VHH binders against Type II restriction enzyme BgcI specificity subunit S.BcgI (bcgIB). Designs and how they scored, part 34

Target 1, 341 residues: Type II restriction enzyme BgcI specificity subunit S.BcgI (bcgIB), of Heyndrickxia coagulans (Weizmannia coagulans) (q07606)
Amino acid sequence: MNNLIKYSTFLISDLFDVVIGKTIDGNKAQRNENGTPYITRKATRNGFEFMIDGEKEKLYSGKLPVITIGNETSKPFVQEFHFFTGTKVNICIPKLDLNRNHLLYITTMIENATKMFSYSYTINSTRLKSLKILLPIKGEEPDWDYMNTYISKILSNMEKNFDVQQNDGVSDLRSLKDLSWSQFKMDEIFSINSGVRLTKADMKPGNIPFIGATDSNNGITEFTSSTNASFDGNVLGVNYNGSVVENFYHPYKAVFSDDVKRLKLKNYPNNKHVLLFMKVVILQQKVKYAYGYKFNATRMKEQIILLPTKADGTPDYEFMEQYMMRMENKVVGRTTEKEAD
Key: E = the ipSAE of ESMFold2; O = the ipSAE of OpenDDE; V2 = 0.75 times the mean of E and O plus 0.25 times the DockQ between their complexes.

## First folded at step 10 (VHH)

Design e77 (from e75 with G50D; framework vhh_etentamig_d1; at its last look DockQ between E and O 0.02; V2 from the best seeds 0.00; counts 0 for: pae O 11.2 > 2, unsure alone 60.8 < 65, grease 25.4 > 24.2, placed apart)
Fold by ESMFold2, look of step 10:
Structure e77 (fold): chain B 341 residues (1-341), chain A 125 residues (1-125)
Amino acid sequence: as target 1 above (341 residues)
Amino acid sequence: EVQLLESGGGLVQPGGSLRLSCAASGFTFSSYWMSWVRQAPGKGPEWVSDISGSGGYTYYADSVKGRFTISRDNSKNTLYLQMNSLRAEDTAVYYCATVETEFDYSGSYEGMDVRGQGTLVTVSS
């Protein structure tokens, strides 16, 4: 009956105690190959710089595993060993006994939630505590078993194929630059279905996500038990008004505002990986809408997007699927590296 | 680290021509769409034109179609806008712009909105 995953938002401070690490400045760090990991704000290598000797009082020696996330970079990493920190590194300490796989899933969802932050707009501990993330649910609670199983399957697949350029079911390794691309109207590619107005005053409380025209929280603005003709899942929700062109993939069932269009593929089975490819392709149009190009119902259907094509000129959905599977495998590599160097 | 520098603006009479350039650095120029946008004095920004990473696909606002040509030279990391048959309403500061976007498995938007400092084009008798 429930063939789609259900999601809800959770506040970081409900799941974690958030503290700032005690700073050791990098220029003052005493490097020692036999020392203790030095974790900084860097966005790569699990936040790891090098090994150091540091003052014992500055060591994070509490509960493990934890998540580290730097203010400016907003890149979360799972840490499984005690460590020293550089400047402005947040430590998210789980309130529950969560394992590495739970935290790896959560770091992915934190990263999704923080995509709007750039080096021009920093977060801090207060903003991080108030950050809402989407997690799969069972009833009203996070579905910890689902998260663990999902990560375990990804890690198992990756360990069987150590070549991140190749994987079971991934056989197309072409670069995007090596492809033929053609123009397509969005109406040629997608069935485009409007949301249906449902005001907050008419909503009954519940656990079904309500999708509005925002640029954050995967589009979720409310939770309701009320449904209408817009109740749908496994779609892209593309903002028509509000934060125009912003779009989110919804594997779960949700109710959609009349400011959001639901998009499904016309000529290919609705497929997570193809829809995620389409999400990025549609977002490439953000610049012109941000600079006053007016977006209305007719223009969405007529909006031209560029897609990879097969030799016969039709969209290469198989490539799009393969490409996003490769990208998913790379994300698993980023989140599952045991030691960064 | 991403930087866009526009040049080639100036004063031109109606019916004249002008070629704008945009020098790009700090990102893989050939991988990303580039845009020209313009902002007339006291007005909001207006999209002018797009070009794909390879340069093979171009798009224009109705107000400039047939008069402006966007192009790029990926070996020089340079974007161009050839403006012909200029009109007084083309008077604006012209910016090159992009969203620097990389895919992740969730399809999240990782790009940063980037624009240059602009170059002024004035079309008057």
Scores: ipSAE 0.013, ipTM 0.500, lowest interface PAE 8.2, mean pLDDT 78
Fold by OpenDDE, look of step 10:
Structure e77 (fold): chain B 341 residues (1-341), chain A 125 residues (1-125)
Amino acid sequence: as target 1 above (341 residues)
Amino acid sequence: EVQLLESGGGLVQPGGSLRLSCAASGFTFSSYWMSWVRQAPGKGPEWVSDISGSGGYTYYADSVKGRFTISRDNSKNTLYLQMNSLRAEDTAVYYCATVETEFDYSGSYEGMDVRGQGTLVTVSS
């Protein structure tokens, strides 16, 4: 398709309003898994660093989607959510109503344009504004339909081919057997916080999930409007009594009973994939407690788990994340295949 | 001082019933999970049953499911174990216990792991 399409040069400033994001120092940022994306000038993960609480005045809450690009990395990313920015992050706001596919196409062309320059090319706001990119044209204007269709086809083909390597940014293809595994205490890996006692009698009806020490329904036992100090999300809820070792990941905000411990990662941003990996790891210990050995809070803290490790002996969280992404992709692929039949 | 005092044990014939009690003091009883554990001669401790602080959740070892019932009266700071259809293999010293560990983000830990002196249950013909 590329050989038959005419391209023309466009200035970034013709297509975008370019602004510099309001800087939040990452070292001073308050991390909150339930907060707002903190986008930095990193060259990976779509610029995403971690979730934070920040001053409202520093939040980009304007038009979406936009392209972010760090000065040093010159790597453009499409952002579809409001976000905070680190140092030296440019925000390209489309002057037209462009969708994700349009911007994805443009990001590719930006990358191509910047690759033409020396490795020392730093794209500051001034240079970014003056950057010329090639776009397909219809007449004298960018062919937005072409770009949209082009990207749509690519995405569709990726879905059809179900190459897990191409989905969700999967880059690690190592198997579990390819890794070194090490023992860690749970308290080394997790912050462990208790829920709060809340009786049914004290609960007001609502739509907030209440997590109890059950082994089904993702731990949800009630819905309430009553919140307390246990109100939390993006957390692994683990039963330390009764249905011991049973645990569920909660991407949503919920209230947790005193019957459930809330686990969060100490040294890695909490996310779905890593926590789901941890879920499985923790469940492997269930057999230990199946024969009458008590899984109590103290033992939970001291419980040894086996985790993939990096060469430096630290847990390989990146692998865990990637592994679970692959697993998810497989599941999704199966679903899509069934739907196609 | 945390104290747990078990009572109600004794000699019973197979198929018989006993009710154990545990009197708790020295802590906020209703805030803690309570457990029954037992230890037979020459064997390690075996978990029997758990009950949540509120009493809303109860759990049993497979070996006692359908035969034993755990309950609590938070107003009396008392834990109970109703044991029915007793078997010879139920012979053990029964302990009430509470285990709780509280972790905070500062890395501070507090907890308790306390059990009483136990009460002997002997099931014999």
Scores: ipSAE 0.006, ipTM 0.222, lowest interface PAE 11.2, mean pLDDT 85
ESMFold2 (binder alone), look of step 10: mean pLDDT 77; pTM 0.771

Design e78 (from e72 with S30D S31T G50E; framework vhh_etentamig_d1; at its last look DockQ between E and O 0.02; V2 from the best seeds 0.00; counts 0 for: pae E 12.8 > 2, unsure alone 61.1 < 65, placed apart)
Fold by OpenDDE, look of step 10:
Structure e78 (fold): chain B 341 residues (1-341), chain A 125 residues (1-125)
Amino acid sequence: as target 1 above (341 residues)
Amino acid sequence: EVQLLESGGGLVQPGGSLRLSCAASGFTFDTYWMSWVRQAPGKGPEWVSEISGSGGYTYYADSVKGRFTISRDNSKNTLYLQMNSLRAEDTAVYYCATVETEFDYLGYTEGMDVRGQGTLVTVSS
């Protein structure tokens, strides 16, 4: 008997104290990578703009986590760190001791409630306080356990797709010089799938990265809510137009331009370290494709790459993984030493 | 300056049809998503329909799905709403709206909603 979850309406003001963040002008804000998150009315990136130094008096340093909502975008985001705010940012402070999962559930319900208020409705603090959202109930109260479990399940399902490669211990200490290298065709190693054409005109703003044929920002050119057949993750995006041969690993789900090919390993589980190794290998071929030589799909498939090989002639994926783990550890070690300094 | 001018509203009987128009100026029309929203007396604004810049994507509120059709002519910078099988509950001021979205290399930075003065649609016997 699918126990039909009952829902009831709740006022935001019943669940939250709503305050307006103290405004910092982004144009005057001092950017500092080691500073404090600056949250604005952005509809993407959890409202995050950049890290800043600001006056202590303007810092939200109260209870965490909270929900921030920009007046114009009406997009709710969960904030887990103290932050500065731009103009017209509402901060919803839970009256109860709610965790991240509860707030994530509530953000979804806020979004659903505000969808009715299309583009001409600014949700100011007064309107936000009077906003009614639907929540699952146990008796007459919100079912917090249900909400928590529901979100946990969603996140777990997402994480299953995110091979959080446990930093398994480095067991392979061989150098690149110690290895035998062999030639392989790209189509022997990778399944190669095309992106899909999506123009800016047809793109809705959102939180999903759109991967274009750029050479910077990990290939991200925009953020969208529009998905299509190219929606994919844990993939190496390789440019065959624009910045040709440039490529980026995407552990997250993204939408891919028609100018980008999605590469996945055929004979080994896709994972961060192996694909990052492959990234470097593919980049070495960039010299061959000067501005005049098109790196089209056919050529990409036939492109020869050099890979470490096992005694049986197969690619040594294990080595690739271990090697990149070692490299990552070195980089992390350097950053931690600098912080200790 | 972005300008939107709605027209085509009027009095119509239940079951009747009406076509609304929105003339846009002051921005690159064909690159923006456009929407129709309506506000009935004593009620809050309600989203009705949306169309992508190219016209390739259209969306409708459940209340109007199957009855209303949104379209656009980018050569004329005009948005349309064909309303069929009109009901009393469709009585409202209808607004054309656009969302100005700015993207940088990091994604969405700021959005602004713009709407016109609206056109009144009255469905009454």
Scores: ipSAE 0.030, ipTM 0.408, lowest interface PAE 4.4, mean pLDDT 85
Fold by ESMFold2, look of step 10:
Structure e78 (fold): chain B 341 residues (1-341), chain A 125 residues (1-125)
Amino acid sequence: as target 1 above (341 residues)
Amino acid sequence: EVQLLESGGGLVQPGGSLRLSCAASGFTFDTYWMSWVRQAPGKGPEWVSEISGSGGYTYYADSVKGRFTISRDNSKNTLYLQMNSLRAEDTAVYYCATVETEFDYLGYTEGMDVRGQGTLVTVSS
């Protein structure tokens, strides 16, 4: 089957109209939980910062879905709702009537294309328009049906292993500022397990996510039928190499690159919300690595993170769980309302 | 409106010490992580050190660890960098800066990309 699929390269400018979003300065943005998504150059959380009120003439109100990609982060995200943008956010507007699955496939291929130029490669609008991506073809045209079917199968399998849900039963409403905090080494909090090298040349096509050291697509860089000792799930995958410190929660089973460590809690049942809190805490270390400070395996174990504590000085995992359930409820509620309009 | 004003740079001999200061105004200083970044002549910027909003958590580049100490006095809205055992390769313009974060565990989702005008440190015989 892999021998039947042909590929060719396509310019981004052949597939998309690329425009720069009309900037709202984030420092001056009027926050409103019932407002409109504010999309920035950041490399995580689909580019989303918070909801804002903004000047209507600065709203991206055109065709949907689209891809956003920030100049310095080079991280593509699919946007399914109208939004405001921060500085230097490119909007790739499909020339054809493409759906979410087509764009998800394309974001993966943009990631693949940018790996060739180095980790520190900076994209601007001109370079983005000239970027070539590899797409499956039927004749000389992109095989949109193949891309849609491929993504649909992957999403169906991921949905069986990862539920997006509205959480109820949140009872702890304390502010983060009202908590006691203490230092912990990551090695105290997590069991840290290595991925295993599996090169693209050794992969066979399939439906199992392969987790690489990327900063997009929940860490997924390939889909494979090949497995190894790293086959695992319900873990936090933390990049050791590549897009260093970036990390993603994986409720589903996946195969992990040797550039990604799998983290599980030592002293609390693994759960989505505590691990998502940990994701944010670990990501706070990103600033030092963005300025050339290198992350490595020794530093991961010894990395100090700051966690909320109970009166006895142990981590307050229950608070962390409750806090992230509360935050997820706010995001899911807004997303559900936008999808329903 | 927001200002960061560095001071304390100058010419020192190798092995010498300097203390840099950064006076902050126009924002709630104690809620922001702060950093020192340096730029040597003809080179790109290099992260040096970082400190949490409360001052309880500090981080250093390998090149300065054990020689430099970051600190802050939140009652005076001032960030400091104590630089000991200076080397020729420490020669640079030093900037204090706010730390921009996407979302952090302290509940604020947006930092501020502000840096000062810098203070020159020259380490020469």
Scores: ipSAE 0.000, ipTM 0.223, lowest interface PAE 12.8, mean pLDDT 76
ESMFold2 (binder alone), look of step 10: mean pLDDT 77; pTM 0.772

Design e79 (from e72 with T98R L106S Y108S T109Y M112F V114Y; framework vhh_etentamig_d1; at its last look DockQ between E and O 0.01; V2 from the best seeds 0.00; counts 0 for: pae E 22.1 > 2, grease 25.5 > 24.2, placed apart)
Fold by OpenDDE, look of step 10:
Structure e79 (fold): chain B 341 residues (1-341), chain A 125 residues (1-125)
Amino acid sequence: as target 1 above (341 residues)
Amino acid sequence: EVQLLESGGGLVQPGGSLRLSCAASGFTFSSYWMSWVRQAPGKGPEWVSGISGSGGYTYYADSVKGRFTISRDNSKNTLYLQMNSLRAEDTAVYYCARVETEFDYSGSYEGFDYRGQGTLVTVSS
């Protein structure tokens, strides 16, 4: 029985003390990666611009968490850390002891309330204080438990969509030393396909990872909605320019730059564990390709790698998979009792 | 600080033309997609047109296709919207917006991170 939740109207001023953040000019701000978050009126990224060093007197160091709202964008964001502010940033400080989930719920209701207004509606502190939002009630008071539970459920569902690290069944306990290793050419093991050139300037922003020849962030340099012939997933991306030989596994679909080669197994189903094993194997060759030796497509194909082999001389993909499963289990602290023995 | 300032709005007769401009500052203009968005009285915001950083790609809402042209001059950090064959239904406040996608693992994104104050376009006989 979907119990009809009753809603009532509350003023922002009833729930929050609203103050205007002390203004730091972003153009004059000293950027420091180890600094403090600089929050502005931007409508995305939780208002975050970059990390800065600022004057202590301009720091919001009060109660956390809070909601920040830019005047023009009217987008509310929950802040969980002390921060500096740009111009015209409202800080809503809860009068009650509210947690992140409560504030997330409230932000949604603020957004709903503001959608009723035209883009021209600038939420200054006065207007913000008088803003009415709908909240679920228990009796005459906001139902904080409901809000908390509701948000928790949403977050949990989102997390479930994140690959629940399934306890991978381990059946092979052999060590690397127990194996025979053989030499294989890369082109014997992998199909090698090129990325496609796509400049940042022509890249439409989107939610598809763009893989560049970087050595960090799993190779992701941008996010785009622009797809091309390089659109691919469940693949090992190997850099042949830039950070050469660096490589990352991409279980998701991504777009690849022309500086990255897409590797897929020829004779075994592509999967996370085998490709991660291969990642490590390929990285061992990095020493050979110092800044002066180009890891071009031809050389990549001819590159010899050492792989575990079966008695018949074929690569032992099953072992690779199992080995990486074990490694993953170790890293996540899921030591199956069987390894303690 | 990112700033977007629209200009060029005004009163025009049906069938007339206007050219809107948006002056951008505080960021590398050529690195961002830009868009025009409009809001008519009593209506929600409507996306009008978009252009890539280089200007090589342009997109239009069906409602304005063939009549409006988006362009940019990266040397001047300026976005343009040439509006021809204007109609009464084109009456709105027009906003310049910087396009930024926030990655969401749910597959959702927010498209615009900054917008200007807007310029009013009124098409009336």
Scores: ipSAE 0.027, ipTM 0.434, lowest interface PAE 3.6, mean pLDDT 86
Fold by ESMFold2, look of step 10:
Structure e79 (fold): chain B 341 residues (1-341), chain A 125 residues (1-125)
Amino acid sequence: as target 1 above (341 residues)
Amino acid sequence: EVQLLESGGGLVQPGGSLRLSCAASGFTFSSYWMSWVRQAPGKGPEWVSGISGSGGYTYYADSVKGRFTISRDNSKNTLYLQMNSLRAEDTAVYYCARVETEFDYSGSYEGFDYRGQGTLVTVSS
């Protein structure tokens, strides 16, 4: 009886083409908040420094998603958008058409395989190609469906559970259970704006993300050069058709399908961390809509969410910001970033 | 920051034994009830065992009682799970967790605070 998941080892070079990204030096990186991600070898924030405007020839514009991993830091990150790289960033390009969850599973196994490295021992492209990782199999092939399901469950559990995390520069360490909570209509909290229909037949190829009503790839279903009135950034994109209540934060500019609403805070400056807190709160409504209720524009505005409050009954946005800063540090790494000489 | 690092998993034959460890840091370990939670392939999370902050009280799911022993060493900030007489149904990713409560719309909470990646236990003959 073969009811158990079996495992085997695989070389990174059997699964990926490993290349070094074309370097843009930090002193030549022209910052532009509407530009393209600049990925370095830092061990935090998914390797992300800031958005830049750079030469097209240095852009990684190939297949997505990919894994980036810097020399010295050895922290792998999944990249779902095209990007520029700083010095000594490896790009692991899957030989198969793999999704974000497959790559998240693989980054976990890369980290497990490298845990025995000494402080002074680093990886480079050669060592990375020779690295063996353990993956579940069906027959002799990797069990990609199992990996996808496994990561989906872990991410769901992580988003459900919160706790206080001690970290530098954070002053509010209260647990979620120590707070007052109150109900709010989403229309009280958010400005809610529709996307605009743009069919695949009308899209031109490009590098602007197109956001559809999906539950994967941070909502990205295509990359286009076509824009319309939905072109926007620093918003929470919330599905109301397709994968209902799934939602993603978009710091970058993107074009939004008419199946996705763009949400911005009404009574607080838009803030990445507050919007990421809101992402989790909104996602908690998913069970209600699993019974076939449609999450349309009117129903979205009237949807009740539960938020932490200050003594005067208003939302405690500062707590939400601080809490998600703590959670971001937890998710993106426990590894101290190492300065390269 | 709160950190939980699981280790000790691996491949074992039915009837065998493994000892899982969880290294804790970033909080006063002895002040928290800790637990082990597991997730078998294709199933939801299952609470396995819990232990009080002092270690004086231990609790077990019926499926593991008599075979698994939870313990802690507060001087080393480490939680343990000794697993004996392993069975195929024990195959799962095992997570170390602080026991948490969180308000929901009904005023109840059912969940576990996972901070690590877990450690895989595979029981295969």
Scores: ipSAE 0.000, ipTM 0.086, lowest interface PAE 22.1, mean pLDDT 74
ESMFold2 (binder alone), look of step 10: mean pLDDT 80; pTM 0.812

Design e80 (from e75 with S31T T101V; framework vhh_etentamig_d1; at its last look DockQ between E and O 0.06; V2 from the best seeds 0.00; counts 0 for: pae O 15.5 > 2, unsure alone 60.8 < 65, grease 30.7 > 24.2, placed apart)
Fold by ESMFold2, look of step 10:
Structure e80 (fold): chain B 341 residues (1-341), chain A 125 residues (1-125)
Amino acid sequence: as target 1 above (341 residues)
Amino acid sequence: EVQLLESGGGLVQPGGSLRLSCAASGFTFSTYWMSWVRQAPGKGPEWVSGISGSGGYTYYADSVKGRFTISRDNSKNTLYLQMNSLRAEDTAVYYCATVEVEFDYSGSYEGMDVRGQGTLVTVSS
């Protein structure tokens, strides 16, 4: 299982049929919460804008899953449901019957390949077809089982959520508007630990996720066998450079770039639900860093976040946990309703 | 789709006051952290002020602290910036802005930065 893995390069056009989606203009897209996903060139939120009603002949109704990637934004996303597209969205349709995990591995490798080009490089359909990506091999073919197993281990908490399962014991049903909120410094709430520099030249291929200052693929920019003092898990990884204050929860062990800080709760056990609540409250600060408010180590420790509080003024971690459990249950409930058909 | 429309800019003498408004639509305004950002001629954008979704917490850049007041009226879906004791260096196009982020069970996505078209404030004698 820990034997040496060989790699080779593959053309995107050898693995995928690449087509441009049939455009629905954003100004003509009629919102409908019960409609169909509208996927655009947006570099975030899985390319997802909102649900729409659209003309049936413009629907992507072919094989699933597929990868969408917008021209100019170059952010690949895996799509598991049929969808409409905005302008200049590429659809990469696998020539083989590949699953979600295969495509998640491939999206990571697409991002790695595109990040090696200059900032003037934009991706379009022609360039995407000619893009070479690095994949693990068995003999001369891609090792699909390895890719599936590797992603499955990394995203094990997401597989757990596919077991249709209600989180019992949610008893706090308060709305966010009904809470007391107080200000806290980040260093009051989190222990904040630096990543450690590991250059691509020093990085050996392997199975350990390497977390960089990116805004996609759960922060994973490489897979490595190299470790260092940043090797850690069950943390929130918060970008210190790059996409500043973007952050991801990492239940698994990973190696962290010096551009990413590892955050753990000081006064409550780390868990997915509380840390995902924290993800949102940290992201609320993104505008000022996007618009000229310079970041440094002191500013991160002193960054104010707003948290729900108990009557005694301490953070209400139990509420935060239960609230995110309610949000998870809502998603699982919708998945259960779909599977019951 | 989040839409933001700024208004209330104009020409003001140093020491004067001006109130900017930002009309918001296409989202649940009361849950969004809102900001004002400005961009002076020939300079990059500068964050000015921010306010929590409820309006209960406000934050300011050092350059405007004590002179500017951010507020919101969630019943009107409107963000405000009261600017007092204006100086020549406050001359800029002012934008309202937000990060489109929800308490969403996703674990993998960032919020999207959104801003309006801006309103020009000129401070000169």
Scores: ipSAE 0.277, ipTM 0.706, lowest interface PAE 4.5, mean pLDDT 79
Fold by OpenDDE, look of step 10:
Structure e80 (fold): chain B 341 residues (1-341), chain A 125 residues (1-125)
Amino acid sequence: as target 1 above (341 residues)
Amino acid sequence: EVQLLESGGGLVQPGGSLRLSCAASGFTFSTYWMSWVRQAPGKGPEWVSGISGSGGYTYYADSVKGRFTISRDNSKNTLYLQMNSLRAEDTAVYYCATVEVEFDYSGSYEGMDVRGQGTLVTVSS
């Protein structure tokens, strides 16, 4: 579908009125299950934090649906209900009469446009307004029908796990052999943080995954309500004790054992695809630590890994992301085909 | 309403000592592992120390091991950090922290990290 469609760039300000939501402090917010959605800068669950009672004057009660974008996460979400906002939440109000599907398509394109930005990139209203996104066009105008149909098709196929961004974002078709590879130290690529010791005796039952130094179940050994400073998500957990070098990506929030290191990218936004790529790269080193050679924190930091590199000698994170996206798409495609039969 | 209030920070000379306190309210304090984290100017947050709900287990970052001692009084809903042999690199805003979360088995989560306003510790000659 993508090969036959022409795209053009549009400014967010061309398509949206951008306003900043009126801030409610989450710590002071009164939770009420029968209240109103409280949307924050979080990167998950459509920005939804909890239901609250709030002052009417702070309620977004304007046109729906809209897109909310937190400054820190830069994650766009479609909102279909009136809501309250936390701090630094942008509200993009369509200038045209757009439906949910249109906005879903646009959110994907916003994400694509912002992927190059580090976590330190704050999307304030000014920057957001000047953000350029690619949209399919019919003539000189966005092809709204195409976008609607596209999203409708995706939704109809119950491809709930299919990231639309993956489909639209695949542009790098290079193979691994087409790349230049260079050596990097782990500490050049990753911030490495320790887990925290939490024994079973001090662990209370709950729903939060506890990540131990195991080689199975995505590292999950327990579920707990006992949280600590290791509480983290969107991270690669790497074992340096137990099943050493084994590692798992955790898109969800979890508590980490002191036997597990939490790795996050230093110079690229943490995301599923890049971290999954890194998972495989790190696993290639497992043989080195076989038979008694301890994979301790110091050695982990100094561990050399091979990564695809750009011409400037920096890691090619974009390739890594694209590569894993392609791989995922293949898997998803296979699953959908099987379900259709 | 979860509230954390740090105190005890100040200016101290290298080799000196400080004791930080964190007053907690709005949640069952004894059921949470509590942590101290710090953030130096221009740097990201750094985990410093953690303590189990009962206080039976403590954990320290390598950078502070042997110098800092974390403790808690659950009857007072208070977390402590005894800092000895302070160094210039210990200069930071110190926070006590916990989290409120709801986990979705799909991998999604909701909740928030909870910390106070912090207390500034400056180690300078």
Scores: ipSAE 0.000, ipTM 0.203, lowest interface PAE 15.5, mean pLDDT 83
ESMFold2 (binder alone), look of step 10: mean pLDDT 76; pTM 0.764

